VHH binders against Glutaminase (glsA). Designs and how they scored, part 21

Target 1, 327 residues: Glutaminase (glsA), of Synechocystis sp. (p73903)
Amino acid sequence: MGIGVNSDPKVVHHQSIPKPNAMAIANYRAITTKQWQTWVEAARLQALNGKLPQYIPQLSLVDPGNFALDIGDQNGIIYEAGDTDLTFSLMSVVKPFLWLYILHHRGWQWAEQKVGDRPSHLPFNSVEQLEQDGGYPRNTMVNSGAICLAGHIPGATIEQRCENFLTWLNHTAQCQLWLDQELLASVHSLPNPRNLAIAHLLAAKGYVEDATLALETYNQLCCLSGCLKDLFKLGLMLQCPQPPLQPDTTARVKATMAKAGLYEMSEAFFRRTGFICKSGVSGLILACLPAPSPTIFACYSPPLNEEGNPVAPLALLEFLAEFTSRN
Key: E = the ipSAE of ESMFold2; O = the ipSAE of OpenDDE; V2 = 0.75 times the mean of E and O plus 0.25 times the DockQ between their complexes.

## First folded at step 9 (VHH; framework vhh_vobarilizumab_d1)

Design q2 (from q1 with S56T; at its last look DockQ between E and O 0.75; V2 from the best seeds 0.75)
Fold by OpenDDE, look of step 9:
Structure q2 (fold): chain B 327 residues (1-327), chain A 119 residues (1-119)
Amino acid sequence: as target 1 above (327 residues)
Amino acid sequence: EVQLVESGGGLVQPGGSLRLSCAASGFTFSSYGMAWYRQAPGKGRELVAQIYSGGTTSYADSVKGRFTISRDNAKNTLYLQMNSLRPEDTAVYYCATSTRTGSEWTQYWGQGTLVTVSS
């Protein structure tokens, strides 16, 4: 009686992300200071058309004029601008690292049972998509995926779970991230019925054991905060993984970022610019060029476009992409 | 064509006040954020104040509490109220914006207006 290998249709065939033009080693070091200044100025002027998020009170109170930029590689910073001492929360930018954490500790075979790796055509906080997918999160960059994974961080308490993740991340990336309690309080000050619904659906479908634990852990992870240096280091960790991180693990995370890191515009942006990105509502974009380039782009600028992505960082990435295309 | 024309500059004593204006034309003024920059002799251009399309404002630390950026959309005019002026505020002040045509953004600058703060 041949045990029919039930080809679980959920085997997300890793469609090979089209290798971006791998050959274009962008010589960003050839860019003059004046050119950088021009781009930064232009990007910041564009950001005047952005808006601060309103659904998290603390994020609505930041100075929209805040700006910090680091671009560099494993050898160091190529260019820096703005106030690099500014602190910010990671918010959704934590999602790649949560994904990395899970992959590192649990492995892909386990993870694929909990979350997919397909792009989303609906908003990152869509309950409808999750429902349509039977409770199986589309990817790790949308809230359903992140909440799902957050629910599987080990720890006796929510705080311990966050601490476990934080400790690991800080150690692995050599960061000094911390949990912003004020921001967490701000997150708690307003209901998030979508995330709540997502968490409950995940629990109902057996993807998490406890909806509250999963959601609250996720909330805390989002409230991890640092400065531009930390963000840059996080990029370095993705681009230049060191043992015990495996290169295939970080590659998988970056692949997911390419598909979903800027939500619905991710794939198009990747194809156009070559940058793998993750954005956050706090005004962050972490971007990487795919191998062989180890370039890391870390930028903080709070004003968001309609899609929820930071305006100035996106503009800068476009300028860089254009430069790369010409040189 | 987008045009920005600054006015209101002049000589003022320390502690004095000036109000700069920037007359904008050639674009939907109300749809775009605006900024004031300044350039002092021998120094680089620096951001002074911003007013976002949504009306939120931001200021350089050096002018915070002293300067106020505002706009009158009906008049297509940007303002910079400068109070408690200091010698270090001496500069050419520029009005700036970036406008979008399709997918392309273009930045625009005025010719500037000189503000001299001196006893």
Scores: ipSAE 0.666, ipTM 0.877, lowest interface PAE 0.7, mean pLDDT 93
Fold by ESMFold2, look of step 9:
Structure q2 (fold): chain B 327 residues (1-327), chain A 119 residues (1-119)
Amino acid sequence: as target 1 above (327 residues)
Amino acid sequence: EVQLVESGGGLVQPGGSLRLSCAASGFTFSSYGMAWYRQAPGKGRELVAQIYSGGTTSYADSVKGRFTISRDNAKNTLYLQMNSLRPEDTAVYYCATSTRTGSEWTQYWGQGTLVTVSS
């Protein structure tokens, strides 16, 4: 008598991230202030051997000692360090939110015709990977996917397309991002022949209508800037979506981040830790951490390792992963 | 075995100067960035100045313009020149680094040298 009949068909959406290889669920609120201080000191000492990115002059001018960390959940901050009012460009950290925008407004059925959801076998900026795949980008965390989707943001001009995305993102995440015009000018002053080739190949294969429009819209999106509070709110949106965002839409974005958000290390890191991350060359990592209360890690530290990931934020995530495995 | 040994601390009047030294041994000194931290009684340890492996420097706002971090790779020595000292600079000063063996990083701290700024 425990079985009831349901007249509605069961609807199943298979977009949830599988549980990671971690048997004990971490309690990040159990970490003492002294332990946090020790980990931050260690991470920042490791970062003394990192380097600023050289290919965008405005990024090479920042103080390498800039540092900001927030970890928390919907109920507030668990730990905070550094100067959370520092500003930075999102760079590649914008890519998950471009994916979210497209999935939200166009749906999966439309989006899968334009971009895949599997890891790239070659570097994030590879023209060769795109050629091998007939112009169909592997995923939205690599440049080909992001340029493709940027070419599908509505608007009469590049500037209107960026404004449409920016306004939506600020409203939806309740953040205060802006387009950094000085950074954009710096980006325009430098050749990027790989991205140009990607945009032309996408157009030649019919994945975007206009190569220049797609590339320049992408360039503007990468120059969206904010502070750590904005980054944290972007993470809250992914972890705790509110209407009109559907939970299965944010789950798809997180699934892509788990596969591709830390470049080559993405899948192995996710399988080991359960952490769903996106890094950016301005010195950012945004991560969704598994916990009974869904937890957000937002960290800014400009020095990068040779793979292009920020040294101190990665070190902090490794310390947290070790804490998770023991507690 | 990595060792960091600070020296040069002492009692100084407000407005005075001191130069701290950190003698380093047991690792390839020129390959790694170094930092000075300080800890006042009852307070947490705080970053004062950094010198990155590529030579770039960074300073806490509270000391910018008054303190200068430098290094002499031939002598394996890190320095902190402290000018225009204030009572709030009173602290134990530590030099620190992180070195790498294979894929693992290890952090090293000196034992500290006390700086007291008082009339």
Scores: ipSAE 0.843, ipTM 0.953, lowest interface PAE 0.7, mean pLDDT 89
ESMFold2 (binder alone), look of step 9: mean pLDDT 88; pTM 0.878

Design q3 (from q1 with Q50E; at its last fold request DockQ between E and O 0.92; V2 from the best seeds 0.90)
Fold by OpenDDE, fold request of step 13:
Structure q3 (fold): chain B 327 residues (1-327), chain A 119 residues (1-119)
Amino acid sequence: as target 1 above (327 residues)
Amino acid sequence: EVQLVESGGGLVQPGGSLRLSCAASGFTFSSYGMAWYRQAPGKGRELVAEIYSGGSTSYADSVKGRFTISRDNAKNTLYLQMNSLRPEDTAVYYCATSTRTGSEWTQYWGQGTLVTVSS
């Protein structure tokens, strides 16, 4: 009797993050400085073959050699490299925290009515996928999911909605994120017909009330900016949630990240490396090891591979995974 | 076999100029980005300059405005033009790259060329 994988797009199958096999808690603190340097060099050399995004002008103008890395846990930084004073936008890295915000304020029962939790094999900005799914976003890490959720942030104006989210996030994560108005202008400088279509479809299907408000709120959230310290703290919030944030809430977010945080590569990457990741087009990867390890990986490197993920951070995570497998 | 061979190092006075070359072989040179690193005596290796596969360049803050990385794909050669040299630029300079075979990346380094800036 074949357990019919009920293909109902509306059924949010919370597949529990497969319990990491007894992944030997890799002692990253045992890694020598020389080894770290070797990995960073190797990763950066790979990144020489990456590309900057072209669809957001401001992101195309950044120094591709920008690099910042923090690896650490609740006890502090294990290793740091690059220029930690560099600022960057979160872009899609905001999506886990938007998801977290919605879960925290609305709960999962409400949220599952608006967005699914299934992996995607189509691009993160696919309109086709949303159409196929009847307007029900596949997950919170694709644009349709994020736009949908952004449409439900409270506030009378787009600015107020963004501010409400930003204030909450900064307070909860102890960050100093800010809205980059120049980047926002850059985002607005070119049409994004795909996101527009997504937003309108969401509205047409009743998943958001106002397509414009949803999309513009999302755009602002993407343009929230900070530095490596902020990114690390965001990771810390996911790995070591403090009251009133519930551990179950962060667990759900991490589960979604495992499925969709690196777009189509997410599940395979998680299975191979054990890292739960979220990437952004600005060159960010925030990664966490699943429990019980509280390890946080925060990296900024703008060059992207063909899949749209930062090259150097991915390489570093692979090195770490290999190290873990050998030790 | 991939080979990187640096040349052009030597003794130069402060304020002087030097041009380093890195002859590359054993891979499709034009398809890969390249970088210059340096290691001063008693110090760790540091990135100096990058040239990406797409042609963009990046520089360490310490060399911005003074050094220029370039390449001649027809000659399979990477260059580092160093102007306004300072004593603190004294180091062994290395060219480096990473090439891809399938899903695997391999990094390659030259043997280095010594640049000494001294009065």
Scores: ipSAE 0.932, ipTM 0.981, lowest interface PAE 0.4, mean pLDDT 94
Fold by ESMFold2, fold request of step 13:
Structure q3 (fold): chain B 327 residues (1-327), chain A 119 residues (1-119)
Amino acid sequence: as target 1 above (327 residues)
Amino acid sequence: EVQLVESGGGLVQPGGSLRLSCAASGFTFSSYGMAWYRQAPGKGRELVAEIYSGGSTSYADSVKGRFTISRDNAKNTLYLQMNSLRPEDTAVYYCATSTRTGSEWTQYWGQGTLVTVSS
């Protein structure tokens, strides 16, 4: 139990994963192909009532029926469905990996001066929460924290900052992400007054040096794109870190995801299921599932519920949670 | 009681056309998306076409450009227009939906209509 937590008192005191309520240890390999197929059908029928985001034009144009699922561990895929060659943008799913980058290169003691590790009481994009906290972002899964951290990626230009992060992430996770220039152009063509206000408040309070560099670096990171195999490898990196990544570092990232990775439902969902998740508005959920062999769930399905979480991936996680609680 | 009843299947020659209907009752039809699935003899069930609650559509690659999903909310009826039929389209065709009460989802399936594309 307690994925990513070791017995070192210093690690446990700073970012340990809370013990979940009454959850069972799962054997995901015991699930039959027929059961998976039934769950995928059910999840996709639920998604027929989800909606695509309209405020990002390129995302509103995707085929809402796109679907891809991988579940597995370091020994390989347990189940795969849909079209795993489909590509998508990471959007906010990049945020855990930005946190990982900063923790890996700067360390916790430096990072805690710039960003907190607390849940937000207001929405993920709230300027009001940041104002109430004097410019100190609540955590790295909300926009204020992610923009703050993006402002601390080294580089003389926005492009160098994005390239430094992208190259590191691709090398470390062995994936092939790229910056989607067409999506970036779409993002640039829209007003985003909340993120602009966040970036200026961070700069005014001394949490970033340059509001424009921080905001635009963040915009580029959100436009990093890949396929399901890349998403699975990102999950594998969190669950099975290899040197030079330290297990304590990935444990801290997972602890933040448990608190804040599914918007307002994060803590309740983690306490009920033990699943550590990050969702993204392009239709992604990446989840770390408890098991004797640390397990990764990676799923793409564009339709979102009213809270902004993808419908089909969340339904599949609910089916998994119910199955494991019975067995 | 939610009911979905497919009709319009039959025997057709390759290259022919059929129009399937799905009569829906027992729920607010216009509030929910609908889908067509099919199951060929001895094979697993597969997605054919979807119509989302907001009106957008999606199709399996194997039927794009040949099949069209549509609905008539006044008649509580879902349709699948199938053109340029091929022997591999032979299957039992099902309509399906999922409805919600509070946080609880329930899926519903029709009993199916057989489409045979031969000779």
Scores: ipSAE 0.845, ipTM 0.950, lowest interface PAE 0.6, mean pLDDT 89
ESMFold2, look of step 9: ipSAE 0.806; ipTM 0.936
ESMFold2 (binder alone), look of step 9: mean pLDDT 87; pTM 0.865
OpenDDE, look of step 9: ipSAE 0.910; ipTM 0.973
ESMFold2, look of step 10: ipSAE 0.794; ipTM 0.933
ESMFold2 (binder alone), look of step 10: mean pLDDT 87; pTM 0.870
OpenDDE, look of step 10: ipSAE 0.925; ipTM 0.978
ESMFold2, fold request of step 13: ipSAE 0.822, 0.843; ipTM 0.945, 0.951
ESMFold2 (binder alone), fold request of step 13: mean pLDDT 88, 87, 88; pTM 0.875, 0.869, 0.873
OpenDDE, fold request of step 13: ipSAE 0.931, 0.931; ipTM 0.982, 0.981

Design q4 (from q1 with Q107M; at its last look DockQ between E and O 0.01; V2 from the best seeds 0.00; counts 0 for: placed apart)
Fold by OpenDDE, look of step 9:
Structure q4 (fold): chain B 327 residues (1-327), chain A 119 residues (1-119)
Amino acid sequence: as target 1 above (327 residues)
Amino acid sequence: EVQLVESGGGLVQPGGSLRLSCAASGFTFSSYGMAWYRQAPGKGRELVAQIYSGGSTSYADSVKGRFTISRDNAKNTLYLQMNSLRPEDTAVYYCATSTRTGSEWTMYWGQGTLVTVSS
């Protein structure tokens, strides 16, 4: 009698982070500078095969050769490469922190009424999946989930809603993120009918009150910008949460990242490499190793593969995984 | 304490005009954005217009070209000029703001003012 996995899309089972394949915890501090350089060079070469996104004009104009890397832990940076002064937008990398914000302020019991925690089989901007699911977003890492959550940030104006989130995030992570108005204008310059449809469907089904508020707030959150140091600090916040942020809250966020942070490849990547990742179309990957290692990997490289993930950062993570498997 | 008090609502014929006011107190008015929301019978609350602290404005598509949001910082007052009113504009209109204390933001609402557009 096959235990009928209750296929109710509204039942969110908070699953623990999947156990990575028993990979030995590698001492990254033992890696030589020469080895790091070799990996970085190799990764950057692979990035030559990637492409810049075209649907946001400002992101299409960045130097594809841009590169910045920090790997470290609670004790500091283990290795750094590239131009760490470069600025970039978070884009989808904001989604874990939006999830964190909602969990922190509203709790998981409230949140599960609005968004699920299941992997997606369709693209991150799929309207079809949302329709099939009756308007209930599959998870917080796809656009429907993020737009849904963005719609619940309090504020009288869209600016204030963004500022509310930004203020909290900067304070909690000790970051200096800011809203890039030029990028926001660029985002507005082209229609996004998919996100619009998503927002309206969410509103129609009662998951948000105002589609415009939800979508525009999300757009602004995506345009939050900073430098590599900020990205690293965001990773530290996830790996080493400080009061009043609860460890279970960050654990839930990391679990979701493991399932959906790289979209369709997330689970496989996590199983293979042990890294919990979130990617963004601006060329960012934030990656964390699960406990006991508090390792944070922060990398910026704009060229994307066909799946929409940054090529060079992914390559670097693969190199690290291989290293770990051998040592 | 932050207080928002709306006024100016009433009954108006289609094509008519109204001007709503929101008197604000209890915070540095000029430092914060303000917004007008409305809630029609049986519908959810929706953003009508917003004005940022810097003075930039935006409007719902349904009211663009007809409504104008403005503020007088010296009087701590928010305004909504509503022209070419339509029956579908019938709603309770709310003034709203959010203020910051440290790292925390709090949203504040007025009690609302009823606007009825009917022949």
Scores: ipSAE 0.507, ipTM 0.836, lowest interface PAE 1.0, mean pLDDT 93
Fold by ESMFold2, look of step 9:
Structure q4 (fold): chain B 327 residues (1-327), chain A 119 residues (1-119)
Amino acid sequence: as target 1 above (327 residues)
Amino acid sequence: EVQLVESGGGLVQPGGSLRLSCAASGFTFSSYGMAWYRQAPGKGRELVAQIYSGGSTSYADSVKGRFTISRDNAKNTLYLQMNSLRPEDTAVYYCATSTRTGSEWTMYWGQGTLVTVSS
């Protein structure tokens, strides 16, 4: 049932503390179409108070009202809203899949020597956090970890490295991502001194061999683009991995997302909801929702909160968490 | 207590114009984005236009180029200028917002104003 229907100008949210084991209880197919519509209205009204990212000019020019939502499982789509043909850059949503690539090809024992697996307590692009940790990146969901791992993708050139990763990811997830050259030019049009400092510190401390190759490979990976169907398929791959991809590998990626996928709020959000999420500054959240039928949430809405997480997708996840608490 | 009150609806011929107003009270108007929705008889409510707290706007495809959302923060009033009206624009028009207290968001709707576009 909805709260604050059309004829009532006043509405109050009622929320409760989610139960610890939401994975075994939730049935998202029980949510009515009218309830979904009300939640989407509420989420999009909240997003009117978000902002587009300013440090990447092409992202600042998108229509802030863009919206697309798919939620479903391996049995099909539960609910869909907005314009699912809209395209977007993955930005930071690529980071779990870079982690997956490295774990799949190099293994955990090699990978843990290059990046940690603990939360960052400073912003995702902090040079100070990396300095305090002696050049050892906190995790793969922050820029220092992602730049480090990008420096270890095989290839003689930046473009070959990006193509190797892209081809592997498209084949493995059965999606159709592509490198957005116009977005890449926009990324290059403004200097990013934080990422440059990160790359040089990683090289100086021996975590990457070549700062320039690592940084520019990372820049290209962040400009991989697709549509909502591609994002949903990436979620399916994490929830329902197919050989040769090992379930233990996707489980490790999801564990890192739970710790660090929503920047500073990651651990608290996971403890409260059980939802395993990764956000991206283009306006994306990809989430693995625990349920008897493991569920994928893929949502695009450009306006961001102060932490850099998209407002409407987070609001929808909060509504879903409240729904879970009733079961 | 947040209140939103729409006005300016009425009967208009196809091709005509109307300007809707939404008087807002009970919150810091300039801090929050606002939207217009509409609901035609027998249909679900649909988004028409948005104005973000930062001033950006967005429009449904069906109204682009014909409708303009604007606001006057000094008067706590949201507007929708509707030009080149079509019979398909016939609906009850609602203004809406969501406001924040601490970490809690609350969605608010006006009671609506009827726009009828007919010969």
Scores: ipSAE 0.783, ipTM 0.938, lowest interface PAE 0.8, mean pLDDT 89
ESMFold2 (binder alone), look of step 9: mean pLDDT 87; pTM 0.864

Design q5 (from q1 with A35S; at its last fold request DockQ between E and O 0.94; V2 from the best seeds 0.90)
Fold by OpenDDE, fold request of step 13:
Structure q5 (fold): chain B 327 residues (1-327), chain A 119 residues (1-119)
Amino acid sequence: as target 1 above (327 residues)
Amino acid sequence: EVQLVESGGGLVQPGGSLRLSCAASGFTFSSYGMSWYRQAPGKGRELVAQIYSGGSTSYADSVKGRFTISRDNAKNTLYLQMNSLRPEDTAVYYCATSTRTGSEWTQYWGQGTLVTVSS
C-alpha cells in the first residue's frame, strides 16, 4: 500500500519528527572544560571565513568577533562561553515562536489554512516559490509564512500587534525581550522588494488582509532583541513547555524547524546531527535535541556562511554530533 | 604541511611596545582569517585578536586600543602590534587558523612566542 505522498500543496502533512534513531543520549555533562574550549576555538577559527550580512546596515556593523554560547537543559547550564551580556536581535529566530503563538492561539486547523509545512529548496525570501504555490506559503520558517502569520496577530496597529506578541512571548518564556527601534529603523532604511512582493501576493490571494500591516508587523518581530539568557529560555520553552502551552504545540514547531530552520540545509543537518535548529541572520542558532533529550543549544556568532547560517554555531553543533556518535 | 611560526616575543617594560609575527606556510594564506591567542601562566588560553578573511578585525576588550592585528599576504605573515603593554599581557602568544579541505576544517596553531612584561 504505497503511502501516496499526497502532493496537495494545501495538505499540511505534519510528518512527525522522524524518530531520532536510538541516538544514544550523549551525556554532555561529561564533556571536559578543555574539550569545550577546544571546540569553541575551532568553531571561532572557522568563523573567520564567515561574513556579516550587508542588506541590514546595523547587522553589518556588529563586531564579527561577538560570541556567546549556552548549552544546557531543564536542570541548568552545562557549558557557557563568550560574552553572555551581549545583546542581539532574533531576526528569523522569531519565526518558531510566531508559529508557536499562532498554534497556541488559533490552533493547527486554522493555521493550516494559511501556511503549509513543507520544506523549501529555494531561498527563504523567494517570491517565486510563493507564486508557484499559488500564494500559499510553503512553511512558517520562510518569509512568506512568517509574514502571513504576522498578519494575523491581533491588534489595531502594528505596534499593538508587536506588543501583543512580545508580551505573550516574554511571559510564556520568562524572557525580557524588547523591540530594538534602531534596528527597525535600519531595516526600514533599505528597500526589501522581495518581502514587499511576498506581502502583496499574500494579500492578493487572501492569506492576509493587509499586506503592509503583515509585513511591518513581521519586521518588528524580527527586531525583537535580547541576550543569551533570553535565547536559552526560548529554547527551554520549546523543549520543556509549561501550561498553558501544550507539548503538541511545541512539537509541531520543532518539527517545522527540523524541516526549514536552517533553510535549505535543514533536513540534511537534522538527519546528520539530530539537532533541530533555527538560525537567524544576526548570527543566532537556537538548537534542540529531540525528545527525550531536553538539551538546548543557544549560540550567538555573527559571521555567516554562504547559506546564510552562522558558522561557529554550526561547527559547534557538528562537534556535539560527533561526540554523540562516539559516545 | 601547514605551519605557523610565531616570533617577536621577549621581555619588555610596562608601557613598552612589541610586534609579533606569525609566518604561515602550507596553505593559501590570503584565503583564510587568522587569530592571535595568548595563555598566561596558570591561566586558560584566551582570544586576543582576529582578522577575518574579508579583512575586518576584532579584539578582546582587554587589548582594544592597544593591540593591532594585521597581515601581509605577500609575505604570508600575520602581525600583532602590541602597544602600551601591561604586566597582565604577559603570556605565550599563539597564532592560529583553520583551513578547509572540501567539507572538512582543520585548525592549526603555532608553538607560541613568550611575551613578558615586567619592570
Scores: ipSAE 0.928, ipTM 0.978, lowest interface PAE 0.4, mean pLDDT 94
Fold by ESMFold2, fold request of step 13:
Order: sequence, then structure tokens, then C-alpha cells
Structure q5 (fold): chain B 327 residues (1-327), chain A 119 residues (1-119)
Amino acid sequence: as target 1 above (327 residues)
Amino acid sequence: EVQLVESGGGLVQPGGSLRLSCAASGFTFSSYGMSWYRQAPGKGRELVAQIYSGGSTSYADSVKGRFTISRDNAKNTLYLQMNSLRPEDTAVYYCATSTRTGSEWTQYWGQGTLVTVSS
């Protein structure tokens, strides 16, 4: 595991999204079908050099050529490509919605006592970063923050906790997500001593009540699965929250995504593009794009780059960023 | 300069077989994945098969079980073995790749080779 450097004191930012250096707004509906097709071809050619994760057997067996793309807004889909009926697990993409759940049900004042709102200086799974911070997780996009918050979902059993979250999320976003039992079995087949150490440290410092329940609830949340339509609707919920969701709640979630949603590239990418993203190791990027009509980008393509971000979705976002900088 | 040159197209009866080749030059062939695309008359270009840099493969549903993508890194050549050909496989077939210099990706396409499946 990595060595902690440049640790900061705990800092909490209230109800804000950091501004990008040069925000651009564009009409994505003006992009022609031919232009989209050209970009998708280019992105998928780049993905030919990506890799599937090998450490979760179920993920290593997917067809690397799986591809699905939706971009749209509250008025519907602007462009769609690939096989949108493909199913996938959310993996880390669930983390923003766990944060949303906790903020919605417990409020910001309670939630900030459990988890911070700043980038981690060490890897997303670092026990050292958590130790240096006295058990206070840096943010909800790293494992320590997500495990901490999973430990605060109400329920008498792990399964009830996962079902409570899943039922709420499906109702609120009008999704049809489910717990993928085969994927969960694959996750269980590999020991994860770093996450276990994180869970124990959180419990020892009073951030969760029960380390085992927190960790296993987190594992189940990562195995929630759906199709591209579900991912798009999750993005629509962030961009266009409806009562009882408050706009400041989704704004807080998006602020964390801007700082930490794409691993090490998060802040630089957001400052350059204005795109607020979360990636997942199954091959997902969900992004909130600035536009006169708030726009959602949802893309599935399994091959990952060296940082763990999906190659084709990221390439498409780069093409879109160039488009918005010129219009 | 990167060059991709397809060959092996022609007229084939339904149910027949054909093997396409794509000769590659101007880049480190073994370091990059490759794709076959096709374009039927009056249609948009569509993905047929992929071979990833690590050797894994992927196929369009319409060709799974009938087509096989492969490569020979010693000859810098990509192949598409097409079996059980159908009239709907009639198209110009292109090989393609994307290579990186520094942080810049550049895509390359061959000129295409025509496959006609007709009785």
C-alpha cells in the first residue's frame, strides 16, 4: 500500500460546486449523427488498448467490446449508440448515490461529521490515509468514505440495509437496479484485507458501529447492477432533482464528484472541461455536462486505462469537451 | 507513415468462406489492437470484429460463430476468416486501428476490400 504524504486537515465545503477554469456551454442537440458515429468509432479504436480488471473474476469475463452510450437531458435522449440492453454493475459509480442517500436522509450537518469533502492524497483504498486522518475519511469517492456511509444505512441485517438503499434509489431515480448475486459471489471469492482494515479502523474510531456490517453492506452496494437506461436516469436525478430531493443535496454530491470522481485526474479534468464525472471499474462513466438544458452522459465500455478509468467513455468526453470549447 | 492495406475480397456463394488480410506497416503492430468494420451499399459503417492488444476478441452479434479475427504479429498482418457467408455480409470491409504518439491518438483506416455474397 502507498505512503501518506501531503495530508490536509479536515475541511468541509458547504453547498458548493467548484468552478472550472474555462466553463463552456453548448447545444449537444446540434451534433450530427455522422459526427457522433465518427467519435464513437475513434473512441472504440482507442479502447482496443485498454485492459479488463483481472482481480474480480466476473468482470474479467465480460466481452471487452461491449459498448453503450446515451447522452440526453430532461427532454430525452440526444444520441444513443451500441447495445443499451447490456447490463453491468455500478461498482464505484454507486458511491455518489450512497452519498446522496445519506445527505438526503440525515442532512449535511450530520453527514459532515462522518466523512469529509476533500481529495485524498493517497490511493482510493489507502489504510494509511485514513490512519493519518484519525479515521475521518477524506471523501465519499474513496473506499473509506463509502464503507463509512454504508455502515449508516438503516436496517437490521446487511440484506435489509442494501434493500432499503436499493428501493429508495430505484424509486427516486425511477430505475430498475438489482443486486447481482453472481457478481457478489465473485467479490466474496477474493480476500480484501485493505477494506477489512479500513472497516476495523472506522469502527475503532467510532465512525461506524460494526465493521463487518459496514464492509459487507458496501460490498453489496457495489454489486448493484442495471442497464444504460438506469445509469442515464441516475444522472438525470443528479442534474434535475425533484422533490423531496433538495437541489443543494445534489449540488454537494456533484462537488465531490468534481474533486474525486475520476481518480487522480478528477480536479484537472473538471477545471478544463466543466464536466462532473464518476467512473466505475466495470467500464462506466456517468457525467453531468454543463448546457442550457442540463445534460447527462452515460457510457459503458469495459476496457480501462492505467488509472482505472474507461478508455472509450473518456475519449468521448474529450471529443465533447473540444466541441464545447468551440461553440 | 502508418499504412493498412486490405486484400482477399471477392465474389462468394452463400454458405461459402473467405479470408481477408490486412497488411500493416509504419507502427509497432503488436502493441495495438485492431478492428474490422464493414459498410454495405447505402448503409453506415459498422463494427464487425475486434482484437485487443492483450489478445482478447469481440464480435458483432450478426457474425458471432461465423467470423474469426486473428493476427500474425511476425507478419504484421490482421485476418478475418469469414465462414457460412450470407447475402447480408455483402459489404466493403475495412481494417482500422488507433495509435498513440505522446498523448495524441490517431486513427487509421485501410482502403477497404469488397466482399460480395451472391448466388
Scores: ipSAE 0.836, ipTM 0.948, lowest interface PAE 0.7, mean pLDDT 89
ESMFold2, look of step 9: ipSAE 0.820; ipTM 0.945
ESMFold2 (binder alone), look of step 9: mean pLDDT 88; pTM 0.878
OpenDDE, look of step 9: ipSAE 0.906; ipTM 0.969
ESMFold2, look of step 10: ipSAE 0.822; ipTM 0.945
ESMFold2 (binder alone), look of step 10: mean pLDDT 88; pTM 0.876
OpenDDE, look of step 10: ipSAE 0.918; ipTM 0.974
ESMFold2, fold request of step 13: ipSAE 0.825, 0.826; ipTM 0.945, 0.945
ESMFold2 (binder alone), fold request of step 13: mean pLDDT 88, 88, 88; pTM 0.882, 0.880, 0.875
OpenDDE, fold request of step 13: ipSAE 0.927, 0.926; ipTM 0.979, 0.978

